# VH-VL binders against q9nrl2r1430to1533: the designs that were tried, part 2

Target 1, 104 residues: q9nrl2r1430to1533
Amino acid sequence: GGVHELSAFEQLVVELVRHDDSWPFLKLVSKIQVPDYYDIIKKPIALNIIREKVNKCEYKLASEFIDDIELMFSNCFEYNPRNTSEAKAGTRLQAFFHIQAQKL

## First folded at step 1 (VH-VL; framework fv_ustekinumab)

Design u1i
Fold by ESMFold2-Fast, scan of step 1:
Structure u1i (fold): chain C 104 residues (1-104), chain A 122 residues (1-122), chain B 107 residues (1-107)
Amino acid sequence: as target 1 above (104 residues)
Amino acid sequence: EVQLVQSGAEVKKPGESLKISCKGSGYSFTSYWLGWVRQMPGKGLDWIGIIYPGDSDTRYSPSFQGQVTMSVDKSITTAYLQWNSLKASDTAMYYCARTGLYSDRGYPFDYWGQGTLVTVSS
Amino acid sequence: DIQMTQSPSSLSASVGDRVTITCRASQGISSWLAWYQQKPEKAPKSLIYAASSLQSGVPSRFSGSGSGTDFTLTISSLQPEDFATYYCQQYNSYPYTFGQGTKLEIK
């Protein structure tokens, strides 16, 4: 916790949002464009929701923040076949996240 | 403190163009959808559409598609609603509103701007 | 488009009264309904989302219920500041649609 930890979460979310591979993760998947998504994915999440949780000081431990980011990637890989642009973007962004998360 | 501050009242003639603004502050502008709602004099609320400032993705009501354009400028945390050619039937109060963040679906509004009155008459 | 019909269109009540406003969708919308309050010459204020969840800062005397096609907004003990027009909105399907409004007036 504390001020340093909250600043670190905000910095990391900003870096994820700025990454070229963030496009599948910026906001929740559209029910209209992807009708079966919410039948398959039981705990939907996106970077805008995670950023809001950081801003509201809802993460008490680094592990809680990391769990939400990992849930986001897990949802991506559960829904999207490995050969899709979404899954490929997710793989690259997750690798970037793992490197940056070492700072936490 | 979350605030949405809209531009001032406009008086226009039919056929003129117009662009009104809605400036967000006190929150992460690119993380929330922003919507526009029309209220004709003495009438109820009409949903125009929503835009996601992070990537400019839009959802328009069919009755407003082609009538207005929603856009954003992230650098100044401002959303816009634009008409190329105003009609008398565009006379109304126009509200911008931020949507909440919810994990399941949909985008109901949580915070509203004060409104911009647009009057179109000859 | 999903039509939202509110009942009544207007009602008169006294401070301290229990007030119920209803909203009916022309087809099933699950729990994807919001309620808004609008005072004369003011912007709307968000009260409820997901049929029953209170927005931050909304007094506990406001409650929402319902699912599918029939929804209610209840004010358990009406206060002077509650005299306003109330709107329901479905956000199950695009385009999102509002009810016509219910005007709550002092008796």
Scores: ipSAE 0.007, ipTM 0.663, lowest interface PAE 9.7, mean pLDDT 88

Design u1j
Fold by ESMFold2-Fast, scan of step 1:
Structure u1j (fold): chain C 104 residues (1-104), chain A 125 residues (1-125), chain B 107 residues (1-107)
Amino acid sequence: as target 1 above (104 residues)
Amino acid sequence: EVQLVQSGAEVKKPGESLKISCKGSGYSFTSYWLGWVRQMPGKGLDWIGIIYPGDSDTRYSPSFQGQVTMSVDKSITTAYLQWNSLKASDTAMYYCARQDLYTGSKGYYYGMDVWGQGTLVTVSS
Amino acid sequence: DIQMTQSPSSLSASVGDRVTITCRASQGISSWLAWYQQKPEKAPKSLIYAASSLQSGVPSRFSGSGSGTDFTLTISSLQPEDFATYYCQQYNSYPYTFGQGTKLEIK
């Protein structure tokens, strides 16, 4: 019995989910609620999808995991104008991620 | 007042179809996940799965995948659990429960904070 | 799937007693564990989430602790209304598995 049996990726995703600014990123954007989202964003991703990939051991390199998290933020900034609550949440959560990712 | 109200008890025969309901009120129905839990007579709690009413995204327990279908009708704030062909082994109490999605400064929680009263399903020949 | 094992499976206690129930995960689940109370003929009630956070409206005599694989629920001074079955549940990964339950009975 180890102290932490979860991967570093799982622990980091859990910390992101817990963050106050995670609300725009918890799950994929609804096409019904935001009909034009998938016309603009061609590679959608969210924390629930990333966590599932971690649990299925689909990330072979830390860079692959980091790339998916960065894609999530890139999608946010591409779709949402600068002054939206979504874009502001994304900016803060991305800064938090950059600090936490130093542990990887 | 946040509440979940489930449909009444059902008595069915093996092979029959069934759809039970869970109606939410007092909260934003499309903003919270909704889970289903089975409890066989005298036994503990078995997690069936969760559904997000906003887009019908579902996560099933492997033991229930293909056995039941979760769905929602957000226009009447109602979730459903359905069987195409019931078995005697489906005899149980079925609970629906609201799952926390985001709770302010505490972040994301999956805990089942509000529960329905339960629907007793009896399947016998 | 992550297996959740509770101990003891049943416990007899008296009003005023300090009661401890343990829950063990087969894999690390960080702090992603909830505790529920179920009284006869009633739906479960949420007590604790995130291993140690008390649900609003739950008496302060209930507390949770633990991280990783070993978790405890403590009732500091047992009251008559606390006789029930208690369940732990991990929500670290799908499926969100429950422990088998601990039945707390009057001595």
Scores: ipSAE 0.006, ipTM 0.568, lowest interface PAE 14.4, mean pLDDT 85

Design u1k
Fold by ESMFold2-Fast, scan of step 1:
Structure u1k (fold): chain C 104 residues (1-104), chain A 121 residues (1-121), chain B 107 residues (1-107)
Amino acid sequence: as target 1 above (104 residues)
Amino acid sequence: EVQLVQSGAEVKKPGESLKISCKGSGYSFTSYWLGWVRQMPGKGLDWIGIIYPGDSDTRYSPSFQGQVTMSVDKSITTAYLQWNSLKASDTAMYYCARHYEPGKLSYFDLWGQGTLVTVSS
Amino acid sequence: DIQMTQSPSSLSASVGDRVTITCRASQGISSWLAWYQQKPEKAPKSLIYAASSLQSGVPSRFSGSGSGTDFTLTISSLQPEDFATYYCQQYNSYPYTFGQGTKLEIK
C-alpha cells in the first residue's frame, strides 16, 4: 500500500477545477474544433496539464506553478475577444485564483 | 503502476440493467479522456465513446448514443458504462482505454483487460 | 462517418518474412492514424500513432507510413510473437473508427 497526501498546489488546482468558471480551462483546446488556436497560442496549457505537472513534482518553486496558471489565463485573453463567455469566465476565475494564491 | 482495472464478467438476461466499471490508478485520472470500445464475439473493435473525468464531458458514437451511458466517480478514480435494458446483441467484450496525451483528443495507449458481458435468455 | 478499410482481411506468413498491411480511409485524415495489435484473448496494444511514430517499448521491426487516405504497417523479419490481429484507427474526427482488422496467421 501507499498514502497519497494532497499538496498545496494540488489543493489549489482542485479548487480551480470545481469553480463554475473553470469550463474553458479544464482541457486543451481541440485542434479539430479550433484549427487556428495553435497558430496564435505558442505555449498552450490547461488545468489538466498543470495538475499532471503537480502530480509528477515538476514545480520546484511556487512561482513556477503560479506562472503556469497565469500563462493559462494569458492564453485565454490573447485568443478570445473580451466580450466572449470564455474571456468573462477567465476574468472571474483569475480573480478567484489571485485570492487563493495569497495562501501560497 | 499505471493501469486500468475492469470489473469481472457478467451473465445477464435481456431487459436487465447493468453497470460495469473501469478503475484507473498510477496517473492523474481526471486529466485524461477515457474511452470505451466494444468487441463482439469473433468481430473487430467498435468505438463507443469517450468521457473526460475532470468534468464528465462526453462524446458518443452515433451508433451508441442513447443505448449506453458513460459516467465517472472521481473520488474512487472509476469510470462506468451502463445499460438500462440489455439486449442479446449487447453480448461482447467491453474495453476501457485511456487517451495518450493529457487533455488532448488522441488515440488509446493504455487499455483495461476487458469485461465480458453475456446476454442470453 | 469515416470508413476504415484494411487489406488483406487475413494473411499467412512465416517467421523471418516481411509483411505489409494496408489501411484506407474514405476521406483525408492527415496523419491521425494509430495501429493496434491484439493477441487472442488479450486487450489491444498500441503500436504506432500519428501514422509513423513508434510507441515506447515496441520493437523497431514495426514501422508505419502514409498520410491522407493510404496507410501501411510493416513488420520486418516477422517473429513468433507477432502472430495476431492488427487494427488501424483514425482519430481525425468523430466518431473515431477502426478498420475491420487483419489476422496474421502462421503459414
Scores: ipSAE 0.000, ipTM 0.568, lowest interface PAE 14.4, mean pLDDT 86

Design u1l
Fold by ESMFold2-Fast, scan of step 1:
Structure u1l (fold): chain C 104 residues (1-104), chain A 123 residues (1-123), chain B 107 residues (1-107)
Amino acid sequence: as target 1 above (104 residues)
Amino acid sequence: EVQLVQSGAEVKKPGESLKISCKGSGYSFTSYWLGWVRQMPGKGLDWIGIIYPGDSDTRYSPSFQGQVTMSVDKSITTAYLQWNSLKASDTAMYYCARGTYVEKGSTIYFDYWGQGTLVTVSS
Amino acid sequence: DIQMTQSPSSLSASVGDRVTITCRASQGISSWLAWYQQKPEKAPKSLIYAASSLQSGVPSRFSGSGSGTDFTLTISSLQPEDFATYYCQQYNSYPYTFGQGTKLEIK
């Protein structure tokens, strides 16, 4: 394989991107729109970054891929209070991810 | 083994309150949605709504919004469906079902069902 | 709300028959359709999700097909335990809606 080869990781990222609750996670949080985000979150990540890493074959183990996805959710829950639409979306998408990740 | 065990049959009068239960076991209760479905005697299935036990987020069918309340108690892996004031038209079998995300999409289908709770409301 | 219409409403068949049940959505639902089997006085059982994916433990004689608005459930060689009511359900759009059911009866 090349850049056009689909992997198990690519399939899972595509499913996460297509999920209705993916909207807080599609791209990095804007510093202009959310100025304090990067003062609180030290290791920012988003689905577009994870997808790029998959396409460049940067994940050697399933655990490395899972760690990046879990970091994304951890950042969401650290920044956003639990009653926010972002935190609720994160909770649902994380549950979806845990089901899908059983196949890895 | 995934199991959903529902509370026993209920016989009530119009105006009375009722709370029926659905206890999940054999899976991570807070990682899956839980849905409720009504089946009136001799009729088909009617979707009431779903609740996410992890944060108690709910999605109701417009026909049931304000008629019933869904809730959960995570400590005993139990979901509830509640009426403040029962009507004769609430007479039905009520099923709970586990909602899981489809492999290829973001939407929820029911993979495991409880045995049902028969609710009879008569004067 | 999306209306789900099943046809036929009832069907009589014999063991060994190929049986096809149809479900039509009032608007496009992609492939977000599930099929459930319900035997008398029993809870529904999941058969198929995502229009064509067989639920684990369900016999291979069951298959689903379709996308958009028109869907079918096929039983390739009907067995005695298959006599039941079958329901389709769309889960593309809130609220999720069921078809009225197709009762499969012994001929």
Scores: ipSAE 0.007, ipTM 0.573, lowest interface PAE 14.8, mean pLDDT 87

Design x6
Fold by ESMFold2-Fast, scan of step 1:
Structure x6 (fold): chain C 104 residues (1-104), chain A 124 residues (1-124), chain B 107 residues (1-107)
Amino acid sequence: as target 1 above (104 residues)
Amino acid sequence: EVQLVQSGAEVKKPGESLKISCKGSGYSFTSYWLGWVRQMPGKGLDWIGIIYPGDSDTRYSPSFQGQVTMSVDKSITTAYLQWNSLKASDTAMYYCARLTVEYGSKTYTYFDYWGQGTLVTVSS
Amino acid sequence: DIQMTQSPSSLSASVGDRVTITCRASQGISSWLAWYQQKPEKAPKSLIYAASSLQSGVPSRFSGSGSGTDFTLTISSLQPEDFATYYCQQYNSYPYTFGQGTKLEIK
């Protein structure tokens, strides 16, 4: 617990950010480029926000960290049809996350 | 036009219960966090907490945890702030305000639209 | 909780003056700071977010600067409608906290 869990969250977020399929998830979706996104997605989130929450010790439980990552993927699949580049990237990155999350 | 309309002024005695309201219009009510802010007479602004109307997820300020309850009714786009037992120290103006979402920023950020306020006076 | 301290608590100025008010955070908040204006008996209005970004419709005479712990709100040429109380608010960490306010009064 505690400091080791925080280090593990930071390491995992860095690995996700550096992954080739992270591009749809690095920052919040632009309202200018995708005007209807925020009408459809109820709790927008991105890796930059999750990383900041890790750095500020806002996750009290590993399950809260995992829930935010899963929310990010859920938003991707809700907004983007399965045949899009975004959804395909999300599928691959989520699989990578599930393997890495076994270490938490 | 985004608008937040709050219920009217209340005069209560200590120990009484109270529920004040904030009705949102002109935007997707379930897509934005809504916050409550207290201002005691002649004093500054105090953060009470925020609620997400889409699923009633709440985050309270530690100083208000257990003192008030935030809730929403999505069907009438209305948020509520409730006390089970009022104290004289609850005398204040209560504001509701919408939190915005901006690109490349935090999920819940700063207030962009404010209600007109509900004055609550508690005296014996 | 992050404590927000404003200075001065009160300031007297004349129309046309350049006015600056400051806000200090007890720990680093990056640029996650907003400024609000409140006129007597009215609800607050949003002026600035992310330390330096103007809200739509806010006059260009208002500007914000700073990062980390020290922040400044500047009014380049004070107008009659600007006499109000100004509040800073951090949104870096929950609970979000406000400064005590700076009251801008006519000299």
Scores: ipSAE 0.000, ipTM 0.563, lowest interface PAE 12.8, mean pLDDT 86

## First folded at step 3 (VH-VL; framework fv_ustekinumab)

Design r1
Fold by ESMFold2-Fast, scan of step 3:
Structure r1 (fold): chain C 104 residues (1-104), chain A 122 residues (1-122), chain B 107 residues (1-107)
Amino acid sequence: as target 1 above (104 residues)
Amino acid sequence: EVQLVQSGAEVKKPGESLKISCKGSGYSFTLYWLGWVRQMPGKGLDWIGIIYPGDSDTRYSPSFQGQVTMSVDKSITTAYLQWNSLKASDTAMYYCARLPYEGTKSYAFDIWGQGTLVTVSS
Amino acid sequence: DIQMTQSPSSLSASVGDRVTITCRASQGISSWLAWYQQKPEKAPKSLIYAASSLQSGVPSRFSGSGSGTDFTLTISSLQPEDFATYYCQQYNSYPYTFGQGTKLEIK
């Protein structure tokens, strides 16, 4: 019998979204709230975009999925100084991701 | 099929409360912003605001701040626009519209609801 | 608030005509501009985003251009179904303001 199943990528993204430190990453950074963001960050991405790509089966390799998650963290550290709440949340969430990604 | 379906027409008296709805289907509701737009009879479009269903983050037009409340119920993929006390000047067509990714040039409103006509008369 | 002004407020045209509608922002908005079409008693339909990008399913006779403060919507060969009111909207700054609309009528 066919049962609807979540992919490994979908399960991991759901875990990231539910993590206490996901708040800076849930949705794309707004130019209106952060006017200089797009002057600095050339490849913006967020968990909602990554989850949509998973839902549309756009990741062919685990490395492509991992690359998009790492880009998200890289953007966070490039834009936000190390002592900000955003950078601290990113550091903790990235560590959590690295542990979970070992399952891929 | 991606669509937004709004609640039916309402006829109310001044001072009454009202909550109208906009139900999303055919897409991942919590991943897209949702906006509300007012159109008074014979007039153009007025932007009310936008809400992100994933965390209930809101952005209101100053003209509507404190006049209406936007909210969502993720469990039934539905957004709401609410008045505590209606005025005759609230008589208008109200549209909901989907905004894929707020704060990026690549996306403006793409899918619109059919509208909810609200009539407030004595 | 950024004020959006459309010109003309109304125009009459014939099927097959090339029609141009303009939209002017009171402040620079780069390319954060969208165009919508609304027929009587219907919801708006999204036509263009980012000043010049066509929404999926919109006929290629529609095109947008401009940046900064001055924007144009062009219909290269007007069809009967194109008679409607057209609105521009800036989404560069809150609130996301609309123009007053341009009503396109049969000549």
Scores: ipSAE 0.067, ipTM 0.743, lowest interface PAE 5.0, mean pLDDT 89

Design r2
Fold by ESMFold2-Fast, scan of step 3:
Structure r2 (fold): chain C 104 residues (1-104), chain A 122 residues (1-122), chain B 107 residues (1-107)
Amino acid sequence: as target 1 above (104 residues)
Amino acid sequence: EVQLVQSGAEVKKPGESLKISCKGSGYSFTIYWLGWVRQMPGKGLDWIGIIYPGDSDTRYSPSFQGQVTMSVDKSITTAYLQWNSLKASDTAMYYCARLPYEGTDSYAFDIWGQGTLVTVSS
Amino acid sequence: DIQMTQSPSSLSASVGDRVTITCRASQGISSWLAWYQQKPEKAPKSLIYAASSLQSGVPSRFSGSGSGTDFTLTISSLQPEDFATYYCQQYNSYPYTFGQGTKLEIK
């Protein structure tokens, strides 16, 4: 990726963070508070990690950025049952992401 | 450059309120946890707690819960540690420090502020 | 709370020496241990996280080892700038707790 793509990734991450349904995704799940999370989820990720990777220019392709966002949602749906507030927030935020990702 | 710059030394009397600050620069302030550590004169380090600036989520040491308040102002990339009523036993150096990933095995504190000396005496 | 105990509380060494400092947790903490260096009148500096991972910019003469309850910090060839107090810290459970410190003094 070029400078144009990196700016687009940063703008999209900021939009995701500002979304009302971002609360389960802002930071990594705490192993101290949720001890079994890391036994189930082998590739943990959150918006703060994705934002840091964008800032460090670690995404070379738009597909790599999209893959990390999709991994975040996949982890949410794997750990959280469908009727939870986390899963519901994830469903709405993922739909928002798919619309915004068309800009990439 | 990533740095944490703390407010200057304070001299207060018992019963007074105080708010000290820790300003982050050179990084995205809202994506890193920020911790506070106390060091009493001639003693070791005591962990006070950590705060996530993105949502103001906090983790306090039981020894400090109710004695101090951690807060942030994202618009000026600044964290605060506040006392409503100081005691002589609050006399100490207070450090802020950045924590990248709370609740994982990957990271501990990586960047530290220079410290704020708080002296409480009558 | 998990109590962290360091030994020795102080030690004297010469430039070029191999120095080992130990840290013991009152209960198992896996590898959730960090080491910090503090010079007089200065803020602590981060050396090691996850028991054995070196922080960026820290000289390779520093190394950490251990898991569970017993941990060590080793300086393979002591330099003049290494005379300081060293602290271990567990971050396995709240509250995060520090050891009492080990003061490394010039012999």
Scores: ipSAE 0.314, ipTM 0.823, lowest interface PAE 3.5, mean pLDDT 91

Design r3
Fold by ESMFold2-Fast, scan of step 3:
Structure r3 (fold): chain C 104 residues (1-104), chain A 122 residues (1-122), chain B 107 residues (1-107)
Amino acid sequence: as target 1 above (104 residues)
Amino acid sequence: EVQLVQSGAEVKKPGESLKISCKGSGYSFTAYWLGWVRQMPGKGLDWIGIIYPGDSDTRYSPSFQGQVTMSVDKSITTAYLQWNSLKASDTAMYYCARLPYWGTKSYAFDIWGQGTLVTVSS
Amino acid sequence: DIQMTQSPSSLSASVGDRVTITCRASQGISSWLAWYQQKPEKAPKSLIYAASSLQSGVPSRFSGSGSGTDFTLTISSLQPEDFATYYCQQYNSYPYTFGQGTKLEIK
């Protein structure tokens, strides 16, 4: 029964990408420019990768999709101090995600 | 050694198509966004948009959306700016510039191409 | 779109002068502002990012300050090579917008 859920995943990712607070999450952090990021963050992920996985039907369960989105926020809060623009954007976008995820 | 080298000047007539290029060297081409900026003769700088070479994702200024297309060819580390049908009002200098962009550090354009002069007249 | 307004549009100064140009954003942009220098017939050169951070290789006589909506570029002791047009640019939100430019001319 997961066909409807896959359509819902695509809609939710599109809403996240369009959100004003998505800027820290659109693309993977550059290893060349921020070399310490990949020393701290062992499972990097971003919205472009999640969207690609949705489009290739790589999520077999809704929990797998939700886990990837939550990993993205967890990485943000682990690397960025709470008083940063990145962490504040992450807090607002995560709240938006939790509201939208009720539709899953 | 990091540099952006743009294609040479173009003289075109209204209605013609055109594709200009910007070749990056000395850095990881897919690790940086690349932007395009227009400067009409005697005027200031107009931000056209940016493209991420890793997946061809684009962000256009609303003023340029539908007027011009940004694209990349990762295999030759080259970005392109293309018009399907040129207008006299497209006469300008066009610059490409590298943009470091990531979640933990925010930067401005750091490296600029030398510019491509496009003249459209009948 | 966020409008960027520079003041003055042009100014005349002498070598050795302290020069100040300002840039105002129509909305808050935090510190996401850059300054660029452009000499006649040349591509722009990046001077400052994040309102106050100097790009590598830029002389220490250049400094930037400000946050929110009001920003300043200062050249502490003007040199002959500094006569150019200066542009501010916000990169807080798309589209990234430039100021109209300030032309710095020899008095």
Scores: ipSAE 0.005, ipTM 0.572, lowest interface PAE 11.4, mean pLDDT 86

Design r4
Fold by ESMFold2-Fast, scan of step 3:
Structure r4 (fold): chain C 104 residues (1-104), chain A 122 residues (1-122), chain B 107 residues (1-107)
Amino acid sequence: as target 1 above (104 residues)
Amino acid sequence: EVQLVQSGAEVKKPGESLKISCKGSGYSFTYYWLGWVRQMPGKGLDWIGIIYPGDSDTRYSPSFQGQVTMSVDKSITTAYLQWNSLKASDTAMYYCARLPYEGTESYAFDIWGQGTLVTVSS
Amino acid sequence: DIQMTQSPSSLSASVGDRVTITCRASQGISSWLAWYQQKPEKAPKSLIYAASSLQSGVPSRFSGSGSGTDFTLTISSLQPEDFATYYCQQYNSYPYTFGQGTKLEIK
């Protein structure tokens, strides 16, 4: 990806961070607070990591960026039961992302 | 260039309040944890705690809990360490430092501020 | 709290020497150990994280190894700018405790 794609990714990450349902995704899950998380989730990721990858121009294709965002949601749904606040926030934020990602 | 710039040296009396600062630049301030470390004259490093600027989540060392307060002002990319009532034993160099993520939540300091010397004497 | 003990507390060496500093944790910390270098009246500089991963810009003569409770920092060919105090730090559990430091001095 070019400068145009990187600007679009940056804008989208900022919009995700500002969303009311971003709270489970702002930073990595604490292994101290959730000791079994890293036994279950083998490819952890969060919005702050994705933002830094955008800033360092590490995404060459829109599909790579989309894959990282989808991994973040996949991890949420794998770890958290469907009735949890985390899973509900993830469902709403993922829907918001799918609408915005149509522009990519 | 990623950098942390700390406020200047302070000379205070016991019982006075103090707030020192650490300003981040050249990176996404709210996306990295920021820690504080004390070094008493001629001694080693003591971990005070860390704060996540994005949501003000904090982790304090039990030795410092209740003695100091960590806070941030996201609008000016600045973190603070504050004392309500200084003691002579607070005399030390205070460093701030950034913590990146390395594939898990486990992280170590990568960038350090230059330090703020705090002297508390009667 | 996890206690971190470094050995030796000080050592003397010459330029070109291979230097090894050790750090022991009072309980298992996996690979969650960092090494820092501090010169007199300067802020610490980050050298190594995750026991063996070199920080960006750190010379390749520095290397770290170990897991669990026993860790080492090695400088393969000591340079004049390497004379400093070295600290290990565990970040497996809060508080993130430092070792007492190892002072590396000119022989």
Scores: ipSAE 0.038, ipTM 0.716, lowest interface PAE 6.2, mean pLDDT 89

Design r7
Fold by ESMFold2-Fast, scan of step 3:
Structure r7 (fold): chain C 104 residues (1-104), chain A 122 residues (1-122), chain B 107 residues (1-107)
Amino acid sequence: as target 1 above (104 residues)
Amino acid sequence: EVQLVQSGAEVKKPGESLKISCKGSGYSFTVYWLGWVRQMPGKGLDWIGIIYPGDSDTRYSPSFQGQVTMSVDKSITTAYLQWNSLKASDTAMYYCARLPYEWTESYAFDIWGQGTLVTVSS
Amino acid sequence: DIQMTQSPSSLSASVGDRVTITCRASQGISSWLAWYQQKPEKAPKSLIYAASSLQSGVPSRFSGSGSGTDFTLTISSLQPEDFATYYCQQYNSYPYTFGQGTKLEIK
């Protein structure tokens, strides 16, 4: 909890958004472009939603913030086959996140 | 509180360039898609396209692809619609409108700008 | 492109009347249909999304129904401020397409 943790969450989300591999995660997957996505993925999330939750002070614990980021990666790996550009970007961005999250 | 405010009316000649604007306020500009809609005088609504301000990703109607360009400046929460060379057939009211997240059931335009009248005549 | 056709193109009605406007899609769009109201010289106002869900602040006399290809907007008891042009719009596939509009006029 508290204002220092909210600032840390915002910094981390900004770093994720700026990363070259963030492109699959910036916004929710389009149901028009990928109609079966929402049949498979029951808890969709993206960096724009996570950032909004940070700004609204909806995360009370660092674990809640980390859980939402991990959900985002889990959704990516559940929907996208391992050899896709999306899955490869997700693997690299998740590794980057794990390094940065050590600061939390 | 939540508002989209568009630039003022324009009177132009064929062949001239033009850039009109739509400024968002009272919400997180980069978390919503922004769309553009044309309405020719006495006619119905015609969908131009949508842009995501967070990464400038665009979806154009085939009828407008290559004829008009959508862009954003996140630092001033402003979206733009621009023409390199106007035609008389571009004479219309142009609206910007906000779209919630694609996943939500509110995936229709919810907040509209007041419109920008563009008149192109010789 | 999915073509949206509204019926009727215009109708005249009196305050207190029940009014029904229909919208037909050229192919299935599930429930991904919105309704908009436009008064003369004003921007459109969002009324209904997902075929039947009322936008915040829209009076309960407005209702939407339908799925697939056939959709209906109903105004249960017309008020003076309801005289306007109404548009349906599909958002199932790009490009999003509007119906031609239904002009609701005072009888």
Scores: ipSAE 0.013, ipTM 0.676, lowest interface PAE 7.8, mean pLDDT 88

